# VH-VL binders against q96il0: the designs that were tried, part 141

Target 1, 167 residues: q96il0
Amino acid sequence: APERGAERRDTAPSGVSRFCPPRKSCHDWIGPPDKYSNLRPVHFYIPENESPLEQKLRKLRQETQEWNQQFWANQNLTFSKEKEEFIHSRLKTKGLGLRTESGQKATLNAEEMADFYKEFLSKNFQKHMYYNRDWYKRNFAITFFMGKVALERIWNKLKQKQKKRSN

## First folded at step 5 (VH-VL)

Design mh3a (framework fv_ebronucimab)
Fold by ESMFold2-Fast, scan of step 5:
Structure mh3a (fold): chain C 167 residues (1-167), chain A 120 residues (1-120), chain B 111 residues (1-111)
Amino acid sequence: as target 1 above (167 residues)
Amino acid sequence: EVQLVESGGGLVQPGRSLRLSCAASGFTFDDYGMNWVRQAPGKGLEWVSYISSEGGSTSYADSVQGRFTISRDNGKNSLYLQMNSLRAEDTALYFCAKDTEYGKWSFDYWGQGTMVTVSS
Amino acid sequence: QSELTQPRSVSGSPGQSVTISCTGTSSNIGAGYNVHWYQQHPGKAPKLLISGNTNRPSGVPDRFSGSKSGNTASLTISGLQAEDEADYYCQSYDRSLSGYVFGTGTDVTVL
């Protein structure tokens, strides 16, 4: 029954495949590349003594990963679909079928495909610029919180040294 | 149990503003994305806006882009929709809806809705 | 906006099976995005009926089933009962809108 339920609970193509880290992991675990985004997901280790600031940093990194995975899964699907439509359109214009006489998928030569790649990149330029802007904003925020966590850890070490010396 | 309770709806004149709230309970609010979905009287469902679990990502339907702002306060387990420059076509029952899981893009829990009527 | 096309209404007798289609475009269902289904009784909030094309949430009877092929998804209700009389909506994601889209909705009448 659990196996049956799992089979029916697939992920969307533009989403990330769910993965499980090794059961006894004490560190962050990096999974295989997602089928749609082609990015390796990170599952973050959660210490039992995680501070509120450390939790905020971890959640920010998890949210950034989800955002990034969604963007690239969507972009890769768009690319794949438009590439297929382009190939079909060009083959129709040439009077060729979608399959060769040998039954294999008919393809276009490198010169013809170069036109598609150029148009695709040009068409998506603004979208990629907005992605890069948001990517930098997110990484600046992550770096800022990493700095705060580092300062918190330094302060805690100093407090521990002070207590040891007072005893 | 999971509960979503919307509030803030009412009768407003065209061009004015209204803020909707959604109070969440029964689940870890800051682990899930949240959505607003509306339904005009006698019509179908229309997705309005999305916000990610920590508020770092938002998106809007073209019909409300630039006029509506979605936000959340994870400390209060609350979701908000600030509606500016309201139009007659914004008249609808507004539902608060919770994301299932990342990558599913479906809504597993809905509130009962709050009615917004834009009329003179 | 609703961009997925559903029949306006479907009717059947108790114990009969009915199927509701949901047709999208190359920017949503045709792009490979999953389709989800919701049931809405009059005056009530929608209820998630089918998630991820075929998955049935806890509490949903097994007589409800979903499928997807190409740019079309289908919801099949077998063994129709009076309580199935409701509006049904499909939903997917649209890459061109960078947002969610719902179907036009289908009224199911149990005769």
Scores: ipSAE 0.000, ipTM 0.511, lowest interface PAE 15.6, mean pLDDT 81

Design mh3b (framework fv_ebronucimab)
Fold by ESMFold2-Fast, scan of step 5:
Structure mh3b (fold): chain C 167 residues (1-167), chain A 120 residues (1-120), chain B 111 residues (1-111)
Amino acid sequence: as target 1 above (167 residues)
Amino acid sequence: EVQLVESGGGLVQPGRSLRLSCAASGFTFDDYGMNWVRQAPGKGLEWVSYISSEGGSTSYADSVQGRFTISRDNGKNSLYLQMNSLRAEDTALYFCAKDSQFGRYAFDIWGQGTMVTVSS
Amino acid sequence: QSELTQPRSVSGSPGQSVTISCTGTSSNIGAGYNVHWYQQHPGKAPKLLISGNTNRPSGVPDRFSGSKSGNTASLTISGLQAEDEADYYCQSYDRSLSGYVFGTGTDVTVL
């Protein structure tokens, strides 16, 4: 297996070797989860021979990823903020204060937290419904462009084979 | 009930191809990224490949880049690994593994593995 | 291949505490990436034991705990039991490799 610091050698279908940077992938790769969205970003590889259609597909996928990242970052932030407010309000109504005598942050039991989760889910029902709708629409668009790119690549392969036979 | 079952392993000669399958059940398959992880006899774990929940993004370990292709069919709850140009060093038990949800790079569900032996 | 360094083996008597270290570099653990731990009994698939440095999945005893500082993560098994005899692997992400990395693995023996 190729070592880090050594040139990677990939074999093309024609048997010709290709080289990639030792520290970089020649394909898409995933990054670490974003702190707020908890989603892994995808870093898209840009091939040297990227067609305008392939560029459109890549940009659509990048835009969809950014939309998805922003949605979940905002959702998680809202959840954390409302959860904290809920806990503080319930502790105040009980007269318990925000910290235990041991200095740890005071918390609510599972039954009390269930009330928060039910309220949060019902309050955000329409928001999640619209998210799912838009998610499916975006994936349909991506699938459509993937089909176009696949057809373009098939045409290019057929042209290449015909050219090799005629030469 | 939550289960991953690998299949397709076997004895193959160097330079040939093999396709592994992984059947998922008991969870919403198209909500999760999937991975292949391998373990050579008597050796440790080595991550092989990743595919996103929708199949739009993939990544590979340097040792298999350009030779292996990961894919999925969400309609069939199935994950695949197409292995080309096999080498003796690819001999290993191959596990499929599910990404944990949200904020963690952990693999929370694993299959039992399928054995691939590359030998003449 | 293993990119994170673990001791080959650790041993202890029943009821003792043992700690397994997992040492990385500035491109993985030192870069702030989370560390996960897996337990593997002979002939079995790995099982997630600790996720995100410190979190125990449902069904994992509280005898198992994780921590992380700088380039090193640690798994501590308190009240060691015979059933804890297994191989243990840490795992993280490496930005230089643009991929996931596992530790070399540690064999835990109960004497």
Scores: ipSAE 0.000, ipTM 0.463, lowest interface PAE 15.7, mean pLDDT 79

Design mh3c (framework fv_ebronucimab)
Fold by ESMFold2-Fast, scan of step 5:
Structure mh3c (fold): chain C 167 residues (1-167), chain A 120 residues (1-120), chain B 111 residues (1-111)
Amino acid sequence: as target 1 above (167 residues)
Amino acid sequence: EVQLVESGGGLVQPGRSLRLSCAASGFTFDDYGMNWVRQAPGKGLEWVSYISSEGGSTSYADSVQGRFTISRDNGKNSLYLQMNSLRAEDTALYFCARDTQYGSWYFDLWGQGTMVTVSS
Amino acid sequence: QSELTQPRSVSGSPGQSVTISCTGTSSNIGAGYNVHWYQQHPGKAPKLLISGNTNRPSGVPDRFSGSKSGNTASLTISGLQAEDEADYYCQSYDRSLSGYVFGTGTDVTVL
C-alpha cells in the first residue's frame, strides 16, 4: 500500500539505491581495464551542441588519458618482462623447474622477490618523478579549462532566463 | 661520444672457456639494461643474454643457458660474458647492445662486435 | 630459439617501393608486443631503423615506415636508393621464452 519510500543519499556505498545504473547512452562510459595499462578507459559522450571550449576540454582529457595509458602500458610490460626473467633466473640457479610437480607456475618467496622490487623501484625513480611532474601540469590545465567551461555554462543559463512579454 | 666497445674474442678450442668484455662510455651505464647478441658468419642475429641495470636480473637464450654467464660492473662501466663449454655452434660475431630505458624493449646502441671462433 | 619469419630477399629498382613482412606468433607479436626494425650494412653493426612499430628515430629518412596488424609487421621503403642495400631484421619480445626474438632477416637488393 505505501506508494514510495526514499533515502536522501545520492551515490555513496553507505547509501541505499533501488534503481538500476543509468543507461550508457547520453553519458560518459567507463570501459573495462586495458590489458596492458590496467587502467579503465573513459569513452566520452559528445553532445550535439558541444561548445568549442567544451570540445577543447574533452580533447585535453582524451589526450591526457592516452598519455597516461601509454605510460602505464609500457611500465607494466617492462615490469612483467623483468619479473619473469628474475624468477626464471633464480629458479634455474636453485635447480628448480618453472612448474611445480602439480603443474602450477613456480614462484619465489617475498624475501627473494625483495631484491627485484628494490632494483626495479630504484631504476625507475627518475622516470616516476618526471611522470608526476607532467601529471601535475596536465591536471592543472584540465582544472583550469573545467573552470572556464563552468563559467560559460553559468553565463549561458543566466542569458536564457531573460524573457519578455508583448504589450 | 656515446659508444660501446667489445673485446676478448679470439680462436678457442671446443670445450674451453672465453670471457668477453664491453666498455661503455658517454652515458650513465647503470641506468640501462644490457644485452649480448650474436651473429654467426653469413647468418642472422640471435639474442644471447640480458642483464638488468643493477645486475639483479638476468636471462639467457635456451642455446646458452647453463654455459654462459652475463655480468656487469657499474663502477667500471663494463659488461661481461663468461662463455664456458664452448661449441662450434657458438662461432659468431658477438655484439654488446644497450636496452631501451623506460621499457620499450629494443636496442638503441650497438658495439662493433668481437669475433669468437670455436674450432680445433 | 623460435624466430620471426621474414622473406629471404626482396629487390627493386631505384625510386620504387619494397615491403618486408615479419610474421610472429601468439607469444610475441600476436600477444601485443611491439616490433622494431634494424638495418645492417655489410661489415657493420646493426642500426635501429624503426621503434615501436611505427616510430622513426632521429636521422632516419621518412622513406622508411613501419606498420603492424595482428601477427604481422611490415617495413616499407619508398623511393628505394642504392644506399638501402642492406640486411633488415625485425625484433620483438617473446613471453614464452622470456627473451627477445629476431626475424630471420631480409636481404634488400637495389637492381
Scores: ipSAE 0.000, ipTM 0.462, lowest interface PAE 16.3, mean pLDDT 79

Design mh3d (framework fv_ebronucimab)
Fold by ESMFold2-Fast, scan of step 5:
Structure mh3d (fold): chain C 167 residues (1-167), chain A 120 residues (1-120), chain B 111 residues (1-111)
Amino acid sequence: as target 1 above (167 residues)
Amino acid sequence: EVQLVESGGGLVQPGRSLRLSCAASGFTFDDYGMNWVRQAPGKGLEWVSYISSEGGSTSYADSVQGRFTISRDNGKNSLYLQMNSLRAEDTALYFCAKETKYGHWYFDLWGQGTMVTVSS
Amino acid sequence: QSELTQPRSVSGSPGQSVTISCTGTSSNIGAGYNVHWYQQHPGKAPKLLISGNTNRPSGVPDRFSGSKSGNTASLTISGLQAEDEADYYCQSYDRSLSGYVFGTGTDVTVL
């Protein structure tokens, strides 16, 4: 097992704008992590014979993904801002500079940072609860429509079999 | 046939508000992300704002963040840009532009634009 | 940086070839994002000319071609014609801005 080194992309740069897996046909494909949310987006393949029900499911999944991306991008930005403000405030209170002699950013010890994390989680508890509630609602709706699409496909197969049998 | 038509531009005083509209026809409007792009007289193109196909996600250029709001009404095949606290630097021709498929990040259809002039 | 860098102007005679460069940074073209090109005639809306670095949309003459290497993309117009006199803009996506970025624009003059 080789040790970690420089990582290389296995897809040409043109693949970044059009995410299509290396298969005979394009399917849903997972892209690189978003800078702000750190979540990998799914790029949904749109088949030529997509039913209205399949379209509704795909749109619901796309909008849920975008909602999720926006939530985590905002959450990560808030966390980063408050963390920097906390560190700067504590360093200022101690009369310390923002940089060490080696030019590195000055940091707080783990015990001091633990206080920040506890406070941040406490302040954001309700926000995360509402996120989880909405996330479950969205996934329940997606699962429901996935079931409807599955039933539609079963009925279509039965209709095709019946048509062939009647011929 | 397949087209975007902007409206709502005009002459407006600094600090006031204006609402732009874009009417889409000839394609399934609610399948595509939409954008506003502006061009100041004699200058280049500048991206302003994005909205996702169902309206669940929006983004803005730093120059307009907090002042402009993008929205859409898929039932009316319409895109909107609410512009508040207008500045002289917002003077431009405003285009609405349609993205192609999700994840492709280019504009395959443009309107003719609506002119916004911010002057006292 | 919020813009991709293009030359202000290029010129050529009918039948010649001209090339327009589009230089980005590590947050856009250098990060692997595709480059797209638009043509804008005076008083008209931009029109998509090249998508995905090299692809010509239906109706675009084959004398237009695109390429990309590193942090720079290029648009080449071969067999230059009078109707090609227009402004040309490149466009990409910038991950630092989480938004779209346009080039500074190039005015093509047919002499």
Scores: ipSAE 0.000, ipTM 0.470, lowest interface PAE 19.5, mean pLDDT 80

Design mh3e (framework fv_ebronucimab)
Fold by ESMFold2-Fast, scan of step 5:
Structure mh3e (fold): chain C 167 residues (1-167), chain A 120 residues (1-120), chain B 111 residues (1-111)
Amino acid sequence: as target 1 above (167 residues)
Amino acid sequence: EVQLVESGGGLVQPGRSLRLSCAASGFTFDDYGMNWVRQAPGKGLEWVSYISSEGGSTSYADSVQGRFTISRDNGKNSLYLQMNSLRAEDTALYFCAKDTRWGKFSFDYWGQGTMVTVSS
Amino acid sequence: QSELTQPRSVSGSPGQSVTISCTGTSSNIGAGYNVHWYQQHPGKAPKLLISGNTNRPSGVPDRFSGSKSGNTASLTISGLQAEDEADYYCQSYDRSLSGYVFGTGTDVTVL
């Protein structure tokens, strides 16, 4: 059969949805929040005359975004699944059904759920600390390269001024 | 045309080291994450290792963690797998595999594989 | 590593349909991660057949289709042909392993 139609939006293994910005964009584009990570993806504009240094900065930003999206998609899915398992386990221990008489999902009171949140936070504390360390390390690297790009742009402006001869 | 060509496989004694290479062409190598996937003779596929597009992030299967090191040289369009402390269980055909588009994490192109045999 | 569970083999006659299941756990398919499918002919490298549960890459016939429900993904081959005789593998991501997992593989035989 003939192959027709552009490939549709796909979901990354971490559950992150993909989207495309409008055609002929000349600046970075921000999309809607991903369903799993709840973060807005950024599609980076690639200048026609991008320098190697500018390319390095853009790729660093892209890699940082993908890392960030994967982390939060995984964390949110883990939270939701463990929460559901905790609720079902506690309801079965009490001999209660999973649904109320009205057909709504049965739930635990705030005091019981506090036990889950405390355990989840405690269990994931080290993971979040490592995430924060890596987040700041990546941001420092990005800031450093932004500074280098700024210096390159200043140099280029000076070169352009030197080439001006006419008034 | 996208091509991935693995090399460096061979017969090696248990406990020794071997380094695999993968030469990439036909695409912008430094825009994509890369993977190593292996297949023991007559067995299924097993993911081995991943490296991000810029080399800043790596991950490994539990069976090879601490023994194998994935690396890349974007200037040479090359991917590497340093295999240390080899075991008979590492005997397999080793494939180089490219991520589908940036960040999709399926494997849209594969090399032909290079055979690693760990035996006395 | 934990693998995704597939039947060892499925068989069918030319023109019929066969379906291959891929069953995971709450740490991979059940956690919402996508399932991808690969076709491998004897002595050849795997070829991406289905990406992101349902998407067909360019050049893959429309008789191949994928679906996913709960902890299980399925690959359906309709209008089975002799050249479909191959091994098929599913693949996903596992959050507890922080890595990728492949299925055990299914050998499709065309009778």
Scores: ipSAE 0.000, ipTM 0.489, lowest interface PAE 15.5, mean pLDDT 80

Design mh3f (framework fv_ebronucimab)
Fold by ESMFold2-Fast, scan of step 5:
Structure mh3f (fold): chain C 167 residues (1-167), chain A 120 residues (1-120), chain B 111 residues (1-111)
Amino acid sequence: as target 1 above (167 residues)
Amino acid sequence: EVQLVESGGGLVQPGRSLRLSCAASGFTFDDYGMNWVRQAPGKGLEWVSYISSEGGSTSYADSVQGRFTISRDNGKNSLYLQMNSLRAEDTALYFCAKDQSYGHWAFDIWGQGTMVTVSS
Amino acid sequence: QSELTQPRSVSGSPGQSVTISCTGTSSNIGAGYNVHWYQQHPGKAPKLLISGNTNRPSGVPDRFSGSKSGNTASLTISGLQAEDEADYYCQSYDRSLSGYVFGTGTDVTVL
């Protein structure tokens, strides 16, 4: 199969961007920030002799990244849309136009925007709490499997060293 | 093409068993959680069961808990539903549905369903 | 098992807007879980219409929009067309049931 292109942007079914690493890579590659989530995606290198345990760890990390990017892409989109709706609603209530005399978008003062931020944070407090709980659970699981992979690699090196000594 | 195809439905007597299968193609099957969703004739959708991408976690609707068992064979790109102690109220079209992504609970790909009729 | 509450039917004329509500509880929508929407034409499998409260999958017209506030989510269909005549279901996750819940379904009739 041909080597990967230098750069490509592919959108996952969840709406999260997918980036290909440079043509030759022996390590994980960190891409540019996603347009929607503002998170940098990690593209995992797949070794030719990946063990089942290493594959399980990689899939868990890939799955966690996809979950994390989807959450923040959705949250950022929701924030932007609700912010715009809040501004439009407040300007309408005041009888003001959506544009200033200079033609720029009309904005609310910092004190009025503070009301929006407080409402948004309190409304989304439970969602963020569950996100944080799940994020910690996922990272705990990843750490656990990283430990198992590290132990497997140590064991394999010991077995290989023993064989070298017998020769 | 991303596709799910259900099979195994049919007419069965109350108290008997039936095994449904779902064949997946066009995506990396072992990266996604899978679900069974049913719809009784003229009624709404009811979620039945879930299995995680590696099969390490399962869950069931209260109505089927203890009677149905969800399983998967990632080497064969196949999902299964073992249905025991069938009741008349289990009569429904059974859909296989794919999670959009892990922890994102939307079902982005659906099969056409397989009809299960529990009757004497 | 608990279902999310939707109106049984909604009707409108071509070119008008219709809105379908989906009301949950503190264990699902009220707990901050996302709401997803499905469109089902007679004799067909459901099709994902809106994911994550507001996101339209590729190929879904922008006249379909979703929103969510507190315990209630809404699907709005603007510029209603004959092809929109279908059943619509909302769906979320319920932490008390440790599983998915669907809405009771809404039949949209285009007059």
Scores: ipSAE 0.000, ipTM 0.460, lowest interface PAE 20.2, mean pLDDT 80

